# Ledger of designs, part 21: VH-VL binders against Isomaltosyltransferase (ctsY)

Target 1, 124 residues: Isomaltosyltransferase (ctsY), of Sporosarcina globispora (Bacillus globisporus) (q8rqv0r968to1091)
Amino acid sequence: VEYEAEFGVQSGVSTNTNHAGYTGTGFVDGFETLGDNVAFDVSVKAAGTYTMKVRYSSGAGNGSRAIYVNNTKVTDLALPQTTSWDTWGTATFSVSLSTGLNTVKVSYDGTSSLGINFDNIAIV
Short names: E, the ipSAE of ESMFold2; O, the ipSAE of OpenDDE; V2, 0.75 times the mean of E and O plus 0.25 times the DockQ between their complexes.

## First folded at step 16 (VH-VL; framework fv_sipavibart)

Design u6 (from v1 with heavy chain K104R Y105F; at its last look DockQ between E and O 0.05; V2 from the best seeds 0.00; counts 0 for: pae O 10.1 > 2, placed apart)
Fold by OpenDDE, look of step 16:
Structure u6 (fold): chain C 124 residues (1-124), chain A 122 residues (1-122), chain B 109 residues (1-109)
Amino acid sequence: as target 1 above (124 residues)
Amino acid sequence: EVQLVESGGGLVQPGRSLRLSCAASGFKFRYYAIHWVRLAPGKGLEWVSGISWDSGSIGYADSVKGRFTISRDNAKNSLYLQMNSLRAEDTALYYCAKDLWYRRFSYGMDVWGQGTTVTVSS
Amino acid sequence: QSVVTQPPSASGSLGQSVTISCTGTSSDVGGYNYVSWYQQHPGKAPKLMIFYVSKRPSGVPDRFSGSKSGNTASLTVSGLQAEDEADYYCSSYAGSNLVFGGGTKLTVL
């Protein structure tokens, strides 16, 4: 299941459509400084370990974001540089989710770096 | 250390031209928007011009539009301001300033040079 | 083009709080969150104190804070110290350009 970043609960960011290749109706832009975040309500039928994918663009260099699940930091996700801002990459990691509703937050915290364009997340 | 160093200021007569330079060090100059800001005697800060990281967006204050031209040389890690048809009211200390973030204008200017003085007088 | 207005002067005693306003229009201060504040001491380059209305760069004390309501942004300096005496400028996005306020001279009594 994919969740579009432009439909997440946003703080400190904006949305845009001025780069090609995004999914949905746009992407999150201005995601580049401390405190910026996008949160999603993610529902799963059973507790367990899932694969989470983050679709992003990082034309200026290697970026990083912190991932929080139910207010607990679970990882710092590396976001390698993409060829251009019109090129999108996918970062993948394992995440533990509880049964029912979870809050997944992609955040710029003290360990994060660079502005990125954020398109969507997928839970599989 | 991240820094900007302006040069090229001097005394010129009205109607003459002058070219300012700004040399950057300590950061990847090519990825950031850079601005010129001036401070005239007895006045406040005035935004003069700005150029985006990819040079796709350039802006000028109305007071200098048509007379000043901003440009950048990423290979030389330098910013320039070509000032033509100079006027007495162009007299000021000219700063170059790095925008806080690389993709847009207006996030704020976090690195400033010490400035170069331009005096336009008969 | 755009005119952004600050009070020409402000003052406060040591340890007190002072607030400086920056008033624009819906086309600048009121229309965007790209509002920044700068501190400038005599003979020195400006220093970024607040950006994006209320965010602090690294190294700026938390006694400096920013806010915005309607077309007016505000810089608040709490626990006023002697070294806070300086000129303060706000800036805002205005269309595709930037604009500075006229500046406020802050005196510490």
Scores: ipSAE 0.006, ipTM 0.629, lowest interface PAE 10.1, mean pLDDT 90
Fold by ESMFold2, look of step 16:
Structure u6 (fold): chain C 124 residues (1-124), chain A 122 residues (1-122), chain B 109 residues (1-109)
Amino acid sequence: as target 1 above (124 residues)
Amino acid sequence: EVQLVESGGGLVQPGRSLRLSCAASGFKFRYYAIHWVRLAPGKGLEWVSGISWDSGSIGYADSVKGRFTISRDNAKNSLYLQMNSLRAEDTALYYCAKDLWYRRFSYGMDVWGQGTTVTVSS
Amino acid sequence: QSVVTQPPSASGSLGQSVTISCTGTSSDVGGYNYVSWYQQHPGKAPKLMIFYVSKRPSGVPDRFSGSKSGNTASLTVSGLQAEDEADYYCSSYAGSNLVFGGGTKLTVL
C-alpha cells in the first residue's frame, strides 16, 4: 500500500506541485533544518520484515534520508541522483515492523544530504 | 546552451531608478530559483536577492530591502530587478545566477550571466 | 546580517596544496550544510566549484575538495596549477538570506 508524502504528518517541510510526475496531489520538499521530517502511521497485520519503497527526485546529486520506525533509526537510505527534477526514482530497503501501528518517519538528520523531492512510500 | 543574459544597466544619479532584466535560455527556467548577485568595485560578491521558482518565497539583503524588488515571468523566461532610491554604494556589476534548487535558499549557483553594470553617481 | 570571514589572500607553489578558510557562526556556516565555493578569474563570471559543503559539480576537477568543522568551512586546492590563480568566495545560507565571504585572492607561485 502507498502512503502519499503530502498526507503524512509534516514537520518543517511543505507540499508542492511544481514538478510533474508525482502521485496523488503533490510531493514534499523543503528538507532544510535538522529534524525536518514526514511521519506516517503504518499498520500491518503481523510483525515481520517488509519491503519499503521510497519514491523521490534528487536532481542536484546523490541524496540521502534517515528512516525511523517507532522512534528508532533503522537506516540511512541512499537516494541516487535522478536525471532531472521531473524524473522520479525508487529506493528500496527491508524494514522490520511490529504487529499493528508503526510510526515510520522519513527524516533529514545529521547524516542526511541534499534537498530532495519526496513523493510517497510503499510497504509491501 | 544554458545561458543567462542581463541587461538594463547604466549610469544614473542618486535617488533615481533602474530596472534590470535577465533572459534565460537552454533550460527549464520555471523549475529553478534565480538570484541577483553584485560585485562592487574594490569589494567582493554580495548576494542581493533571490526568488523561488513560483515567486512564492523571496529574499533580500538588508542593504537593499525596501528599495529593490525582484520578480520573474516564467512564461517569458525572464527575471527582473526593480531598483529604486539608488545610492552610490549600489554601484556594481550585477549578475543573475541560476540555482541548483527550486526554492529560494541556495544549494549553489551553477550558471551565471556576464553581468550588467550599474553606476550611481552625480 | 551575518558576516563570513575569509583570509584576503593565500598562496602556494605549483603542484602543492592550499586551504582557504570560511569562518562564520552557528547561525550560518555552523548551522546549515548550504555552503558553496566559487572561483572567479578577472573579467569572468564566478564558477561554482563546491556546493553542499563538499560536493563537486560535474566537470570540476577532484583536486578541489571541501569540508566543514564546526563554524569553519574549508576549500582545499591540491596539485596547484597556474590557472587556479583566481579569487575564491565561499557562501552560506544564514536563515533568511545568503552571505558571501569577502573573497580570497589565490596566488600560484
Scores: ipSAE 0.027, ipTM 0.702, lowest interface PAE 6.8, mean pLDDT 88
ESMFold2 (binder alone), look of step 16: mean pLDDT 93; pTM 0.949

## First folded at step 17 (VH-VL; framework fv_sipavibart)

Design k1 (from w1 with heavy chain Y105L; at its last look DockQ between E and O 0.74; V2 from the best seeds 0.00; counts 0 for: pae E 7.1 > 2)
Fold by ESMFold2, look of step 17:
Structure k1 (fold): chain C 124 residues (1-124), chain A 122 residues (1-122), chain B 109 residues (1-109)
Amino acid sequence: as target 1 above (124 residues)
Amino acid sequence: EVQLVESGGGLVQPGRSLRLSCAASGFTFRYYAIHWVRLAPGKGLEWVSGISWDSGSIGYADSVKGRFTISRDNAKNSLYLQMNSLRAEDTALYYCAKDLWYRKLSYGMDVWGQGTTVTVSS
Amino acid sequence: QSVVTQPPSASGSLGQSVTISCTGTSSDVGGYNYVSWYQQHPGKAPKLMIFYVSKRPSGVPDRFSGSKSGNTASLTVSGLQAEDEADYYCSSYAGSNLVFGGGTKLTVL
């Protein structure tokens, strides 16, 4: 299941369309100030370990973002440099989710680096 | 090859105007912020102005605000600097420089031209 | 008004390390991670050596490193070589403006 970044709850960030290759109607950029984030309501049928995929672009260098599940930080996810701002990468990690509703947040924290363009997440 | 080529420099008297151009090639110009940076004899590098990919965010150094106007034409892959009311302290080598990012914030200017010289002297 | 300060000169012997400072305020160097360093040889365009405090562009040797503590960013050049003799400028985002330091002439002895 895919969750488009532009349809998440945006705080301090904005939707843009100035680079090709995004899914949906746009991507999110403007991660500039500590605490800037996109939050999603992710519902799963059973508690367990899921694979989370983050589709992103990081044309300036190796970036990173903090990932929260239900207000608990679970990782600083590495977002390796992409070839350009028009190419998109996928960063993958395992995440534990509770049955039903989970709040998943992709955040620019004090341990995060660089601006990135954020397209979507997928939970599989 | 990624290139920026400045032109339009010259010798002018104080109070006159000059228009600099910067021609871009080898990359998608409209994806990036572009800056003017100048190097004056004995003073080092000075940021002059910057413009976002869509011209929606523009900045000027205090020393040039109200006298200089930055603009871009994404269809022609060109950046411009209109310099009015020139002063002796505007004498410098003017570079255009491509940012790594497209917003007004600068992550770093990774491609520079060779510059065009402006001399303001009576 | 943002002011970013570098020492006017620095020197080191071949093979040694040299650190160049870039001091601002909490409104620029201390408040953002948008700090970059440029090397400029006489008659040549500046070359980006470090961005985002500590990131090296592709092709820049790892003997060039950057860091920040408080309101001061630092460029360290280790294993100093004759070709490192150049002017070095730091740059910082300062809100609506971008500011450069005054430059540091690095002399390799």
Scores: ipSAE 0.034, ipTM 0.694, lowest interface PAE 7.1, mean pLDDT 88
Fold by OpenDDE, look of step 17:
Formats: structure tokens, C-alpha cells, sequence
Structure k1 (fold): chain C 124 residues (1-124), chain A 122 residues (1-122), chain B 109 residues (1-109)
């Protein structure tokens, strides 16, 4: 299941459509400052470990974002540089989710780096 | 190949005007902020002006504010610097440089042209 | 306009390490992580060596590193090579403008 970043709960960011290759109706841009974040309500039928994918563009260099689940930091996710701002990469990691509704937040923390364009997350 | 090529430099008297051009190729020009940076003889690099991808953000060094105007034409992949009321201290090699980030003017300049020389002398 | 200060010169022997400082204020170097370093050889255009305080562009050797503490950013060149002899400039965001340091001439002995 994919969750479009432009439909997430946003703080400190904006949306745009001025680069090619995004999914949905747009992407999150201006994701570049401490405190910036996008949160999603993710529902699963059973508690367990899931694969999460983050689709992004990072044309300036290698980026990083902090991932929070239910207000607990899970990991700092590396976002390797993409060929251009019109190309998109996918970063993958494992995450533990509780049964029912979870809040997944992609955040710019003190350990994060660089501005990125954020397209979507997917739970597998 | 990613490239920037400056032109329009020359010798002018104080008080006169020049218009510099910067032609870009090899990258999607419309997605990047572009800067003018100059190097005066015996001096160091000096940031002159910068413009965002949509021209919504423009900055000038205090030394040129009110005299210089930066602009861009995304359809022509070109950057311009209109220099009015030129002074002797404006004498320099003028570079155009591409910024790494399309929304900010401060991420760093990763592509530079060869420069065009402006000489202001009576 | 903000003033960012570099030492006018620095030197080191082949294979050694040298650090170049870039000192500003809380309104520029100390206030933002938008610090870049450029290398310039005579008659050539500047080359971006470090951006965002410590990030290296593709193709820049890892012997070039950047850091920041307080209002001072630093470029460290380890394992000095002859080709590292050049002018080095730092830059920083200052308000809505950019500023360059005065430049440092690095001599390799």
C-alpha cells in the first residue's frame, strides 16, 4: 500500500509538481530544515515486521531522514543521491508495526542531511 | 556535458553599462538557481547576485545593489546581468555558476563557466 | 554585509594535513549549515570541494573534509599532494545573500 507524501500531515514543507516522475498528484518539496516532517496514518491487520519503502529525489547529494513510528525513532534512513531532481530513488528498511493504526513520520532531525523531494512511502 | 559559457565582457568607462550573458547546456536549466560571482585582480571571489529557478528569489551583494540587475530566460537557458553605473571597482572576471539546489541560493555552486572579463577604466 | 575571515595563507608538507579556518558570526557561518569550500588553481574556474559543511561532491577525494564548530568552519586537507596547491575559499549563507571568505593560498612544501 502506498501513501502519497502530498497527502500526509505536513509540517514545515510544501508540495510541488515541477519535476517529472512523481507518483500521485505531486510531491513534497522544501523538506530541508530541522523540524520538517510528514506523517502518515498506516493501518495493518496484524502486528509484525513490515518492509517500508521511501520514494524520494535527492539531486544535490546523499540525504538522510529520521523515521518515527508511533512517536518512537526507528532509524536514520540513508537517501543516496539520485541522478537528477527528475529521477527518483527508493530506500527500503524493516519496521515493526502494531495491529491497527500506526503513525509513521518522516522527519528532518539533527542527524538528517540535505533537502530532498519526497514522493511516497509504501508498506509491504 | 554540463557547461556554462559567459559573454558580454569588455572595456568600458565609469558610469557606462554592460550586459553579461550566461548560456547553459547539458542540464535542465529551469530547475536550478544560478549565481554571478566575480574575481577582481589581486582580490578574492565575491558573490555578486543569485536568482532562483522561478526568479522568485533574488539577491544582490551590497556593493552592486541598485546598480546591477540579474535575470534569466529559462526558454533560452540563459542568465543575464545588467550592470549600470559601472565603477572601477567593478573590474573583474565574472563567472556564472550553477547552484546545487533549485530552491535555495546557498547550497554551493558545482558548475562554473570560464568567466568573462569586465574592465572599467577612464 | 557579513564578513567571513580566512587566513591569507597556509602551508604543509607532502603527505601531511592542513586545516583552513573560516570564521564568521551567528548570522552566517554560525547560523547556517550552508558552508561551502572552493578550490581554485591559477587561470581556472573555482571547483566545489565541500558543501553543507561536510558533504563532498562526486569526484572529490575523501582526503578533503569539512567541519564546523560555533562560528568557525574548517577545511582539512589530509595526505597533501602537489596538486592541492591552490587558493581556497569558503562561502556561507548570510541572510538572503551569499558571502565568500577572503581566500587562503595553500602552499605545498
Amino acid sequence: as target 1 above (124 residues)
Amino acid sequence: EVQLVESGGGLVQPGRSLRLSCAASGFTFRYYAIHWVRLAPGKGLEWVSGISWDSGSIGYADSVKGRFTISRDNAKNSLYLQMNSLRAEDTALYYCAKDLWYRKLSYGMDVWGQGTTVTVSS
Amino acid sequence: QSVVTQPPSASGSLGQSVTISCTGTSSDVGGYNYVSWYQQHPGKAPKLMIFYVSKRPSGVPDRFSGSKSGNTASLTVSGLQAEDEADYYCSSYAGSNLVFGGGTKLTVL
Scores: ipSAE 0.023, ipTM 0.696, lowest interface PAE 3.4, mean pLDDT 91
ESMFold2 (binder alone), look of step 17: mean pLDDT 92; pTM 0.941

Design k2 (from w1 with heavy chain Y105D; at its last look DockQ between E and O 0.07; V2 from the best seeds 0.00; counts 0 for: pae O 11.0 > 2, placed apart)
Fold by ESMFold2, look of step 17:
Structure k2 (fold): chain C 124 residues (1-124), chain A 122 residues (1-122), chain B 109 residues (1-109)
Amino acid sequence: as target 1 above (124 residues)
Amino acid sequence: EVQLVESGGGLVQPGRSLRLSCAASGFTFRYYAIHWVRLAPGKGLEWVSGISWDSGSIGYADSVKGRFTISRDNAKNSLYLQMNSLRAEDTALYYCAKDLWYRKDSYGMDVWGQGTTVTVSS
Amino acid sequence: QSVVTQPPSASGSLGQSVTISCTGTSSDVGGYNYVSWYQQHPGKAPKLMIFYVSKRPSGVPDRFSGSKSGNTASLTVSGLQAEDEADYYCSSYAGSNLVFGGGTKLTVL
């Protein structure tokens, strides 16, 4: 299931369309201030381990973002440099989710680096 | 200190050319987009041209398209504006200005030079 | 090339608030979140006050704030001080270029 960043709850960030290759209606950028984030309500039928995929562009270098589940930080996700701001990568990791609703947040924290273009997450 | 210094302005006749330069210091020039913005007497600010940090995106105002060429020389930490076929309407104080984001365009310009004056008159 | 619209003048008394509008179209102010505001005193270079619609660069006091609704961006200056008397320009990304508004002369009464 895919969750487009432009339909998440955006804090300190905004949707733009000035780069090619995004899914849906746009991508999110503007990660500048500590705590800038996009949050998603992710519902699963059973507690367990899921694969999370983050689709992004990182044209300035090797970036990173903090990932939170239910207000607990679960990783600093590496976002390797993409060849340009119009090319996209996918970063993947395993995430534990509880039955029902989970809040998943992609955040610019003190351990995060660089601006990125953030397109979507997928939970599989 | 982060600094931009424009030069190359002067008095020229219509139809002639000038080349403006902008010398950058105090930051890693090649990582930032740079713009030319002009202030005409009584007209306010007008964006003229911009060039991305990698020179992959270049833009021009419609009023200068086809006549002006922006370029950068990262080895010299310098931005240029070649102005051909100058018109009286190009008379202005020309600023160079730095985008605030590292290797990404914000289109917000945080550092400006003092400007160089171009006067186009018979 | 699109041009965004600002009122030519605005005024407020010391300690009050003033809001300056910047109205464009869905191809610029309404279509992107790359709106900036500049303050310019006579004979000086412009100073960036707001970028990315609502973010303040370091050193800009928090009495300067930015917002956007639809095709209109706004700069609000609260707690007006005499030094706030200046020209104010908005700018917006417009798809391949950058456009400035015509400027607003802010007078502190």
Scores: ipSAE 0.588, ipTM 0.893, lowest interface PAE 2.1, mean pLDDT 93
Fold by OpenDDE, look of step 17:
Structure k2 (fold): chain C 124 residues (1-124), chain A 122 residues (1-122), chain B 109 residues (1-109)
Amino acid sequence: as target 1 above (124 residues)
Amino acid sequence: EVQLVESGGGLVQPGRSLRLSCAASGFTFRYYAIHWVRLAPGKGLEWVSGISWDSGSIGYADSVKGRFTISRDNAKNSLYLQMNSLRAEDTALYYCAKDLWYRKDSYGMDVWGQGTTVTVSS
Amino acid sequence: QSVVTQPPSASGSLGQSVTISCTGTSSDVGGYNYVSWYQQHPGKAPKLMIFYVSKRPSGVPDRFSGSKSGNTASLTVSGLQAEDEADYYCSSYAGSNLVFGGGTKLTVL
């Protein structure tokens, strides 16, 4: 299931459509400052380990974002540089989710780096 | 190869105008902010102006505000600097430089041209 | 307009380390992480050495490093080599504009 970043609960960011290749109706822009974040309500039928994918563009260099699940930081996700701002990459990692509703937050923390464009997350 | 090539420099008298051009190749020009930076004799680098990918964000140094106008033509992969009311202190080598980001508020400039010389003298 | 200050000169012996400071205000160097460093040899265009305070572009040796504390950013060149002799400039976002430091002439002894 994919969750579009432009429909997430946003703090400190904006949305845009000025680069090709995004999914949905747009992407999150201005994701470049400490405290910026996008949160999603993710529901699963069973507790367990899932694969999470983050679709992004990072034309300026290698980026990074902190991932929170239910207000607990689970990882700093590396977001390798993409060829351009018009190309998109996918970062993948494993995440533990509880039965029912979870809150997944992609955040710019003190350990994060660079501005990125954020398109969506997917839970598999 | 990624390249920027400036042109349009020359010798002019104070109060006159010049228009500089910067031709880009080897990268998707329309997705990056571009800047003008100048180096005056015996001085250091000075940021002159920057323009975002869509021209929606433009900035000027206080020293040139009201006299210089930056613009771009994405179809021609070109950047321009219209310089009016030129002063002796505008004498410099003028570089165009590609930004890592598409906003003028930039991470840094990773590609530079060779520069074009502007000399303002009576 | 913001003023960013660098020492006019710095020097170090071959193989040593040298640090160049870039001091601004909370409205520029201290307020943003958009600090970059450029190397310029005589008659050549500037070269981006560091961006976003501490990130290195591809091809820049890891003996070049950047940091920031408060309103002061620093470029450190370790294992000095002869080719490191050049002018070095810091730059920073400053509200809505960019600003360069005055530049530092680095001499390798």
Scores: ipSAE 0.014, ipTM 0.672, lowest interface PAE 7.7, mean pLDDT 91
ESMFold2 (binder alone), look of step 17: mean pLDDT 92; pTM 0.943
ESMFold2, look of step 19: ipSAE 0.517; ipTM 0.878
ESMFold2 (binder alone), look of step 19: mean pLDDT 92; pTM 0.942
OpenDDE, look of step 19: ipSAE 0.005; ipTM 0.641

Design k3 (from w1 with heavy chain Y105G; at its last look DockQ between E and O 0.95; V2 from the best seeds 0.00; counts 0 for: pae E 6.4 > 2)
Fold by OpenDDE, look of step 17:
Structure k3 (fold): chain C 124 residues (1-124), chain A 122 residues (1-122), chain B 109 residues (1-109)
Amino acid sequence: as target 1 above (124 residues)
Amino acid sequence: EVQLVESGGGLVQPGRSLRLSCAASGFTFRYYAIHWVRLAPGKGLEWVSGISWDSGSIGYADSVKGRFTISRDNAKNSLYLQMNSLRAEDTALYYCAKDLWYRKGSYGMDVWGQGTTVTVSS
Amino acid sequence: QSVVTQPPSASGSLGQSVTISCTGTSSDVGGYNYVSWYQQHPGKAPKLMIFYVSKRPSGVPDRFSGSKSGNTASLTVSGLQAEDEADYYCSSYAGSNLVFGGGTKLTVL
């Protein structure tokens, strides 16, 4: 299941379509400052460990974002540099989810770095 | 090879105008903010102006505001600096420099041209 | 216009470490992580050595490092080599503008 960043609950960011290769109707832009975040309501039928993917562009260098699940920080996700701002990478991590509705938040916190473009998350 | 090449410098009298150009090659020009930075004789680097990828964000140093105009043509992979009402203190080597970022501000300028010299003297 | 201050000169012996400071205000160096460092040899264009306070572009040796505390950013050159002799400039985002420090001439003794 894929969740488009432009449809997430946004704080401190904006949406755009000015780079090629995004999925959906756009991507999250201006994701570059402490406190910026995008949150998603993610529902699963069974509690367990899932693989989550973050699709992003990081043309300036190796970025990083904090991942929160149900208000608990689960990891600092490394976002390796992409070839350009029109190319997109996928970062993968494991996450424990509860049965039913979960809130997954991609956040710029004190351990994060660089501005990125954020396209979507996917649960496998 | 990623490259920037400045041109248009020369000797002019105070009050005159010059237009500098910067031609980019080896990278997708439209994806990055571009800056003009100058180095005056015996001085240090001075940021002159910057422009975002879509020209939606433009900044000028106070020293040139109202006299200089930065612009870009993404189709031509080119950056320009229209310099009006030139002063002696505008004498410098003018670099164009590619930013790592495409928006306003700067992450850092990772590609520089060789520069073009502007001399303002009576 | 923001003023960012560097020491005019710094020196170190071969193999030693040297640190160059870049002091601004909460409106520039202290307010953003958009601090960069440039190396410039005579007759050459500046070269980006550090960006975003502590990030190294590809090809820059890891003996170059950057940090920031309060309103002061620092460039540290460890294992000083002869080719490190150059002018070094810091830069910072300042509102809607960029600002460079005055530059530091680094001499290798």
Scores: ipSAE 0.622, ipTM 0.898, lowest interface PAE 1.0, mean pLDDT 95
Fold by ESMFold2, look of step 17:
Structure k3 (fold): chain C 124 residues (1-124), chain A 122 residues (1-122), chain B 109 residues (1-109)
Amino acid sequence: as target 1 above (124 residues)
Amino acid sequence: EVQLVESGGGLVQPGRSLRLSCAASGFTFRYYAIHWVRLAPGKGLEWVSGISWDSGSIGYADSVKGRFTISRDNAKNSLYLQMNSLRAEDTALYYCAKDLWYRKGSYGMDVWGQGTTVTVSS
Amino acid sequence: QSVVTQPPSASGSLGQSVTISCTGTSSDVGGYNYVSWYQQHPGKAPKLMIFYVSKRPSGVPDRFSGSKSGNTASLTVSGLQAEDEADYYCSSYAGSNLVFGGGTKLTVL
């Protein structure tokens, strides 16, 4: 299941369409300062390990973002440099989710670096 | 190859104006912030002005505020610096430089031109 | 107005390490991670060596490294080679402006 970043609960970020290749109706940018985040309500039928995919653009260099599940940080996700701001990459990691509703947050915290453009997440 | 080419420098008297141009090629110009940086003997590099990808954020060094105007034409892959009321202390080699970032701030200027010389002297 | 300070000169022998400092304030070097370092040989345009405090652009050898502590950023050049002799400038974002340090002339002995 894909969750478009522009329809998540946004804090400190904004939606734009100025680069091609995004899914849905836009992507999130302004994602570059401490406290900036996008949150998603993710519901799963069974507790377990799921694969999370983050679609992003990082045209300046290798970036990173913190991932929170239910207000607990679970990783600093590496976001390798993309060729340009008009190309998109996918970063993948395993995430443990509880049965039912989980709040999943992609956040710029004290260990994060560089501004990025954020398109969506997928939980599979 | 990625290039920035400055033009429009010359010798002018104090109080006169010049317009500098910077032509970009080999990269998608509209995706990046661009800066003017100058090099004068005894002062080293000095940031003069910068402009975001969409012209939505523009900055000027205090030494040039009110006299210089930066602009860009993304359709022509060109950056400009209108320099009015020139002073002797504006004498320098003026570089055009591409930022890695596209908005306010700077991650670093990864592509530079060779510069155009402005000499302001009586 | 923001000012960042570099030593005017530094030197080291072939194969040694040299560190160049860039000291500002909490409103520039200390307040943002937008610190970059440039190498400039005489008659040539500046070359970006380090950005975002410590990241290397493609093609810059790993003997160039950057760091920051408080209001001071540092460029370290290890394994000095003759070609490293150049002027080095730091730059920092300062809220609405960029500022450059005064430059450091690195001499390889």
Scores: ipSAE 0.038, ipTM 0.714, lowest interface PAE 6.4, mean pLDDT 87
ESMFold2 (binder alone), look of step 17: mean pLDDT 91; pTM 0.932

